# Miniprotein binders against Putative transposase y4zB: the designs that were tried, part 1

All scores and structures are predictions.

Target 1, 356 residues: Putative transposase y4zB, of Sinorhizobium fredii (p55729)
Amino acid sequence: MITTGTPTTRRSAAGTAGADLCPVERCGEPARPGGRLERQQPSPLSPGQRPLADANARRPVAVFAETFGLLAGQLDRQTRREGRAMLRLIDSTPIPLGKLCGWAKSNGRIRGMKMHVVYDPDSDCPRLLDITDANVNDAQIGRTIAIESGATYIFDKGYCHYGWWTAIAEAKAFFVTRPKSNMGLKVVRQRRIKVAEGDGFTVIDDATVRLASKGDSKLPIPLRRLTVKRADGDTITLLTNDRKRPAVAIAALYKGRWQIELLFRWIKQHLKIRSFLGNNDNAVRLQLFAAMIAYALLRIAARLNRITMPILRFTDLVIRCLFERRDIAAIERPPPVNPSHRRPRCSPHQMSFAYV
Below, numbering starts at 1 at the first letter of every chain, in headers, positions and changes, except where a header shows other numbers.
ipSAE, averaged over its two directions, is called F for ESMFold2-Fast, E for ESMFold2 and O for OpenDDE. V2 adds 0.75 times the mean of E and O to 0.25 times the DockQ between the complexes of E and O.
Where letters were taken out, [cut] stands.
The coordinates of atoms that the task and the answers printed are left out; those that the model quotes come from them. Centres of patches stay.

## First folded at step 18 (miniprotein; from s1 with A15F F67A)

Design s2
Fold by ESMFold2, look of step 20:
Structure s2 (fold): chain B 356 residues (1-356), chain A 80 residues (1-80)
Amino acid sequence: as target 1 above (356 residues)
Amino acid sequence: SPEKIKELEELLRKFARLLEYVEELGDPELAKWLLLAVKLLEAALKKIAKEGDPEKIQDLREKLDEAHERIDQLLSKLEE
């Protein structure tokens, strides 16, 4: 993403980091019955009201959430432009809490919670959709978003729900996703590919499709299937209701999902999960919102100073500057290049966590 | 600009409330997050201080200084 320049020249760029950091589809786990407020979440509200003691316990979380919402709104307002595509990345990430948090639920693979995010990659504007027990189904939470007409929703195959996809289409919005492995598709007709080459991928097939004959009645919208060969040789299949945009543009939108993985990595690297005080879900929520507040402030600072470097590198530089008392404006120019930080293929996994 | 100053005023009011809760909870990780946030707000104020009402800018600076001192005191107490 370093090579893409300013946001005004943005097209669809994976950048050097993105070329080797394909999105990990961790939210594509097998469909599991969604966790509901019937048994294993914080007690559902009785008709009309939560107990007063419970409401007081969540008041600090609400203040943190409100503060984050204010900052996210500032990010959104600062980046709006006429004619820009409205993109919404939807994903979730597990927050493993381990055996020391006996209150945390298990989904058979991890014990903990999940953080569900809607992310606008053009404004770098995250929105927290929900924080749930680990056993809650992703599609259940994804369906709760308010569908914005004209927007394009990009999500993995774990968000498969035909009713929701129909609602997106009825709202004159779009989705780009991957089909589940057991989804039967029939080609209705082939589509011509005028431009096949994208940044780090090639579109090798574009077809109008429908579900197998029984499935057609359950998903009454036009479907389009793309087959995309990535530069690493891996081939993926995409599914969309968008019949108008060029295939290469749709594939580029899905490739852009890696940006939400960078957000999740940033949060996890700067969130001291093993050191939560209080050992309850309120403590986890407070830490998550605090991290989101810091992320929003860093994005605002980057925009005020016209910084285009990756957020993980910017965070490192800001921490050094602030705690060494240098002016953030000095960051507008790149410092001498650190080979480990500049490496396009290098994962930030080895980046140390800092809390000062 | 006047709009950026109003945004900072609103943010500082929110951060004063956050700081009260963090002090009550005694959570050093939350305090470190707030310290980073205050330092980022200080940098933002320096960027806009060249334009705008000098009286408002000074008021914001004083509020940020007070928040910064409270967070430093909290972190020092919690490390002991």
Scores: ipSAE 0.508, ipTM 0.846, lowest interface PAE 1.8, mean pLDDT 71
Fold by OpenDDE base, look of step 20:
Structure s2 (fold): chain B 356 residues (1-356), chain A 80 residues (1-80)
Amino acid sequence: as target 1 above (356 residues)
Amino acid sequence: SPEKIKELEELLRKFARLLEYVEELGDPELAKWLLLAVKLLEAALKKIAKEGDPEKIQDLREKLDEAHERIDQLLSKLEE
């Protein structure tokens, strides 16, 4: 009885080659262009700069303020004649004064002042609201604005004041803002989105909302909440009293808030505020007014010259022409963009959403 | 257009008053901003000159040239 031992076929365990998923190199977070104005410590005023700083302290800011008011009035008169939408971007920018201005108050981040601006994006006309201590709340200054009927006020979450928002609505004006994260909103009605796609964003939600707290008395106005997805994937919530305009148009208005941020960037780049001959409140005000005057003059000159390019591009070209001692009349032929200057890869429109 | 000339005349009157204050301040950064403004107004005048009253354009040119010279003198004094 020859027991034929059946050969046990050793099933070779196919080693599952674990595909080592190459670690997706986390594309480094695009360095937040929170340009830390590098803390170049303001150099102490030389002995020769002290008399000029003291002279600046004695000079009335009023003449500069009046001149700026007149130039701003020249810019605004044209926009009103063209029947353009009354847009009012409201924002503030910190003016860091550093250690040399011992008198300057701190907001916990900077020691210095704060410039509050209303900007008309259609005229490209800035209006100075106030120059305050750095610790002054934006909503306090926003409330000082004369409300224009039919105007649309666009501002960030820093301008959260229910009484002011009510006053805007009562004046038959509009606002577009971001709600604070702690603002309890109750959906009253879901709204149909007819057009969701905008320029570099999608409207994903549109709802009529009310304040959820028993304090409906605190904000007795019809509100609309939009949720907008940006091209970068970030989601933003907007709040408005505008019940009529398309969701994409409201979102586009808030997108346009970047223009005032560009103004503030321009001011900070061209104002060597840290090297200025003045360690007092009045000197800082004079310098800020001088920049605003220069900006207004650039806008008037661009208009008079029928310059169709964005104002910031015009100002950059003009400044280059000054440094290069070129005739400004030659600005019609922009110098060949040195291709080595990396075009900001993000269109100005794409960077705008990253900061909103 | 006559309106653009009047606008430029009004701007130049305000500019002259600013220049006086900047001369008295001796601020080189303000002087550079004024120089920029003058050059921009000169460029604007060159464009208006084709459509304007020659006498008014000449008066505006002379006022801009004077303002330019005063700023250049101020900048030179501040570089010494």
Scores: ipSAE 0.110, ipTM 0.586, lowest interface PAE 2.5, mean pLDDT 71

## First folded at step 21 (miniprotein)

Design v3 (from u2 with L8F K39R)
Fold by ESMFold2, last read:
Structure v3 (fold): chain B 356 residues (1-356), chain A 80 residues (1-80)
Amino acid sequence: as target 1 above (356 residues)
Amino acid sequence: SPEKIKEFEELLRKFARLLEYVEELGDPELAKWLLLMVRLLEAILKKIAKEGDPEKIQDLREKLDEAHERIDQLLSKLEE
């Protein structure tokens, strides 16, 4: 949904201009591997030169993707306000399938696939960027996003690609991320921290920095580094090209990535991983899109009933309301607590989809 | 609003297409997802139905009832 309409993503890749107008810089894993990567595209994109059997097997996936796109559009249309700063949370989650799933590739830690999502917290609108083999680099997928001027993109260090960060800055957009451990940074000047305390964290350093690399690395944009101490005692480093917003506000944007993590937890909690063994790529994609459609319907239902509780709690209450035949509008009131109203016991060896 | 009813009609058409494909595939996990979806669609329609053309609302309800019955039949068949 961040990428409105149906433009071919290969047309929006500006970072590979032959005149070096937007140089591509190395950051961690190579941004564009030599071999062609097999990808499944959303329904608006015509299939490339994939085999006919492969194209025919992907027709049901396209219908599910179109249905999710319709729902995402509905969630988005009532959210837009003039002059709003747009936030785009980007993340991926592994879908481990195990060694018994021979068709699934490995990234050295897990064998399976990855689900890549862009989330707009204002519209509660997730968009599925791609479902890829586990060995596909996050930055390769992140670069497929059509950059919206004025938007702020928040992502983790797995999305490190200097050419893409440059393209974000050139589009007059912003990013908030973490540096990779091998990224050399030199302080140009310290910045004053007016407000250091945030919700569950403290900003302990704010500096204008530049890339201290003598090699192939080139990142010709203004950089700002924040050091943030979390309430649990760990310290993280953030990078941004945003020189105007207060440090505490920027750190809060990065903390807001928890919203994607809730979505990922919900999806994985309701997926039946055992049913994927022996199946192919399409079976996994269909179930992931089905989960995304169900999530979107839950969000629409919550909006119509003016419910603002967390999605996991809302899901639990919907199950209880359907079991007791209550209206969705009654979800704001907790259902009666009674041991006899709990859902039936599932056997430990039976991982079935639970009714809602 | 009338706008929400029109959006619901389009969504229901897409849902009907999903059901056709799941019936062809015979996938019990997808059928369970569709059961959740139809129950959510029923709840959404109930909220929207307070405003709108009663004839249109009845038509949508009948289509949802038919879809729900087809999903129940599909799940029963797949358990065999």
Scores: ipSAE 0.738, ipTM 0.946, lowest interface PAE 0.6, mean pLDDT 71
Fold by ESMFold2, fold request of step 22:
Structure v3 (fold): chain B 356 residues (1-356), chain A 80 residues (1-80)
Amino acid sequence: as target 1 above (356 residues)
Amino acid sequence: SPEKIKEFEELLRKFARLLEYVEELGDPELAKWLLLMVRLLEAILKKIAKEGDPEKIQDLREKLDEAHERIDQLLSKLEE
C-alpha cells in the first residue's frame, strides 16, 4: 500500500461543449466516436509502413480493445459474485508526446494526448474509457460513463459538471470528489463526527451544505462537505451526495485513488515515447492498449501465483526472467537483485509530468 | 477448473488475432509487448494446467509454443 495521496493535479482542457463523445461499448470498453481527430490525414509513412496504410488501421485498435475488455471482465468477476458495493475510480493522465510530434495537440502545458480510465480497486480491474487530445475536458469524458445504480464514483475536481452529478444522484448512485476553488458553499447543518480517525487522516469537519445562491449554477441535490486533515499536515475538502456512510469511510474511499496513480505510473514507465514520433494517432492507441493488456495479464498471473509484491517490482522481475531465460512462474520469492542490473528508470521529462 | 480453461482458450484465440495484426503492421514495439504477453500466458497456463483436461492443455501449450516462435521470428526480422 502507498499512503501518499496526490493533491488534485491542475488539469486544463479547452474542449468543446458538445454532446457525448464516447459511447460505451457492449464489451465494457467505450468506443471512440468518429470526429475531428479521425478526419486528419495520416502522417507520411516511414519506409516500412506501406502495408499498414493498406490495412484498416481502426480494426487493429478494436481487436486490442476487445482483448483488454475480456481480461478486465475476468479480473472483475470476484467482486460481482461477492455482492460488494461497486466502486469506480475515475481519472485521466497526460501522455506527453513532445513538440517533435506535430500531429499531437497541446493543452498549454504538454503536447500530446490524455488517457481516461475507470478503475475498480477491489478487483484491480481497469477499464480504458477513452484516449483523447490533451485539450479535452475531463468532465466531458466522465459524462459518457453508464451510471450503475448503487455504485460510488470517485474523481478529482476536474470532473465538475453539475448535470452529471445530478444524473449520478438520480440513478441512486454516489460520488466523492473535491470542490473547485470557485464553488461557493453554505453550511446548512453541522453533522456529528463519531469516528474521526482513519488510516493516515483525520476528519475535522462534516456538514450538510448547499450551493450558494449567486449565479446560474444549480445543483438540486443534497450535498455533504468533509474537511480532512492528512498525516502530512495538508487539509483537503471533499464533496459527496452520500448522507449515510460515516465521514471516515467517505474519506477512505477518496484516499483509495492512489491505486489508479500506480496504474498510470506503470504505463508511463513502460511506454517508449520516442517510438511515437512520425506515427499517427492509432499507433499511440495500440501501444496504450498493449500496455493495458500486459498490465491485466500481470495481475492475473500475480493472483494465480499468489504474488504479494508491488506491481512495479513484479514487472521488473518478469522482464529480468525474459532476459535471463528464467521461468516466470517460479517468481514466488524474488531473487536478490544487483543494483547494476536494475531496469533504467523512466525519463525525468516523463516522470516530471506524472508528479505535477 | 474447466471454467478457467475455457476462459484461457478464448483469451488465446484473441491473442492469436493480435499476433496476426502485429505481424501485418510490422511494429517492433508491439512485437515486444506480445513477447511479454506470451510469456505471461505460458505462466498462467502452467498454473491452471493441473486442473484441466490433459489433451486440451497439450493443445493449448502447442498453440502457445507456435505463437512464441512466430513472435521471436518477427522480432528477428524487424531488427534486420
Scores: ipSAE 0.725, ipTM 0.945, lowest interface PAE 0.6, mean pLDDT 71
Fold by ESMFold2, fold request of step 22:
Structure v3 (fold): chain B 356 residues (1-356), chain A 80 residues (1-80)
Amino acid sequence: as target 1 above (356 residues)
Amino acid sequence: SPEKIKEFEELLRKFARLLEYVEELGDPELAKWLLLMVRLLEAILKKIAKEGDPEKIQDLREKLDEAHERIDQLLSKLEE
């Protein structure tokens, strides 16, 4: 695909800046419209077509994927039944397998695979978009999402694809992201900020913007830029097509990306990476799906018991109870060291944009 | 609710299929994941049992107990 006019000599640590931008708005196809299904089947971008023997090895993966899909659907349907806003966090995480794992490919920084997830923070509902070789670009996977009307998609600047953003807007959906450093924006008008203070941040600017003259036709939708001062960090810039929600609410949505990082941390902490050595990519896929199934079951159990503690701590307590043969129902009340303030305030992991 | 019981029944059918594949593969890490899953399914069933048809609940419990025993046997065979 054709990149923007950004210099291409070196990628940042994320490896997705500028090079992932495709000129899809010129000749591309719109993303599939959102609807009753937000779930995507495993992508054909996986290691590619394989011999018949490889196809037989993929059948267990499909069964695990279907089981996870059932659980994800159950979690998602409860959110829709309650009528709450549909939020979708999109991100990916590398699964490094090391050079000892000869079948794994490299993206120049790690040898391994990459897991791409859409996550609903209101329902704690993960959806696996794809598990790919490490060298697959994030934006190419992100735009495979079936867009749901009314939903808000929150993603990092590595998911920059103007055609996809246009498709989101055309579906009457919203996005919140960060602009790339080479994205020229012109202020059309300043917007008033009535409530500037959020949890761990302050909104210091809110403006209607448009792409500079060369980019105006590339992204023909109204844009809004926020400047947010983080309590524990530097100032960041956010970009959205949402003209109605208060600036502080938009910034809070972007801060909420910490929840998908928590999922990624959970997955990585509970994988036994040494069992992957010498195996094929199907073995890695099976274990990742198994972890996702277990995560979904943990969320269902937490909901039934109205547990509010962070998933990492809940998992640790559940595992400890299983090994000690204690009744899992006894875990619904957090230990006295965990104050009841958790509901009115975020946990330490929730208060920092460093998680986001 | 009756809806939750129907959803659990479908989930248990899927879980039984996972177990068949893991038994054939003989993968000890997947077997450990299934042990965690079955214990979570048991806890979930215990919570939804107060809402459901006692005969249906007993049937689901028996199927889950059988799955748990198969997982224990699998882990014992793999000498973990």
Scores: ipSAE 0.728, ipTM 0.941, lowest interface PAE 0.6, mean pLDDT 71
Fold by OpenDDE base, last read:
Structure v3 (fold): chain B 356 residues (1-356), chain A 80 residues (1-80)
Amino acid sequence: as target 1 above (356 residues)
Amino acid sequence: SPEKIKEFEELLRKFARLLEYVEELGDPELAKWLLLMVRLLEAILKKIAKEGDPEKIQDLREKLDEAHERIDQLLSKLEE
């Protein structure tokens, strides 16, 4: 409802004080802000600080290399106690860094680095010889190996150096390689093949040979040439200083080169070089050493568990079990391979034939 | 054998130095490699433990567990 009220009042006052118009002084021309802020490029680290920064950046690589050397030494000592033949597969693999690594040298085919490895197939132990630019020659790095008396060095045609082959022979060691097509060899004596048939190959020729050039001063060692026919029909020539072993045994040793290629395939599958922080030489070296350390630990773990399966299959199972948080010791039975993933039908046997 | 344990202790000291450098570098791919390595070291220790002093094997196990935890923390921090 209601109501009311009202009122009122008040009043007052006036004051009119005059707005004195202060005069518009002409604000002078704004001086051109021509101050190029020279962005002081951070003063290039004095020439003396670069060696220290490079030394600090190389420290991690050295510790990784030392850790790998320790593991490789443990694997090798265990194999030497078993009285096995001293085999040394020497090979290299290109590590492609692509266009993103502008610092990486090109060999005309691949831009990147090259990993040089000596591999003992009996211990299944890799050793790193070097990590170089992609343009470094294999035979240059192969010549840095300490020659062990009684060892057999197995390498491809890329390791052609007559002085190094002479040094291997003088050290009472052996080599098995492929001659270059331009290597003139003269037959001195045809050899009788007692056993021609090997595992997926046939020895079709065995001869004592010499270098045909009267410059015999370059390769003053007695050589043996083998000709081997593979199961695929391809023919390969082998060259060795081993005058005693059966031709089939020498050809089988050269066939064993596929093992180092499986290692290189494994390393390349696990290297994420494109995602590496900084994409620099040290970063690539760190990943390569980390992969080699992990491989050596996998070999130790496999040996201690008496694992008879191929190392790559063991590594794949371990990696899966690690992601699934399963105990590695429970890998007695591979989890039932869900049959939906088509086994790549590369039987281990078929790959062994390609590399004779 | 006492020799295998000594070789493992030397390896574990080198591994601890790798972990320190990977923590400083903050590289997630190296941290994943260390995770694989520590689990392989645990599997190796489980096999050599049968021939070792129990107290020494326990100390080595605790050092691996600590290293594993540090790697898991590092991976978690690098996924953020």
Scores: ipSAE 0.659, ipTM 0.920, lowest interface PAE 0.6, mean pLDDT 76

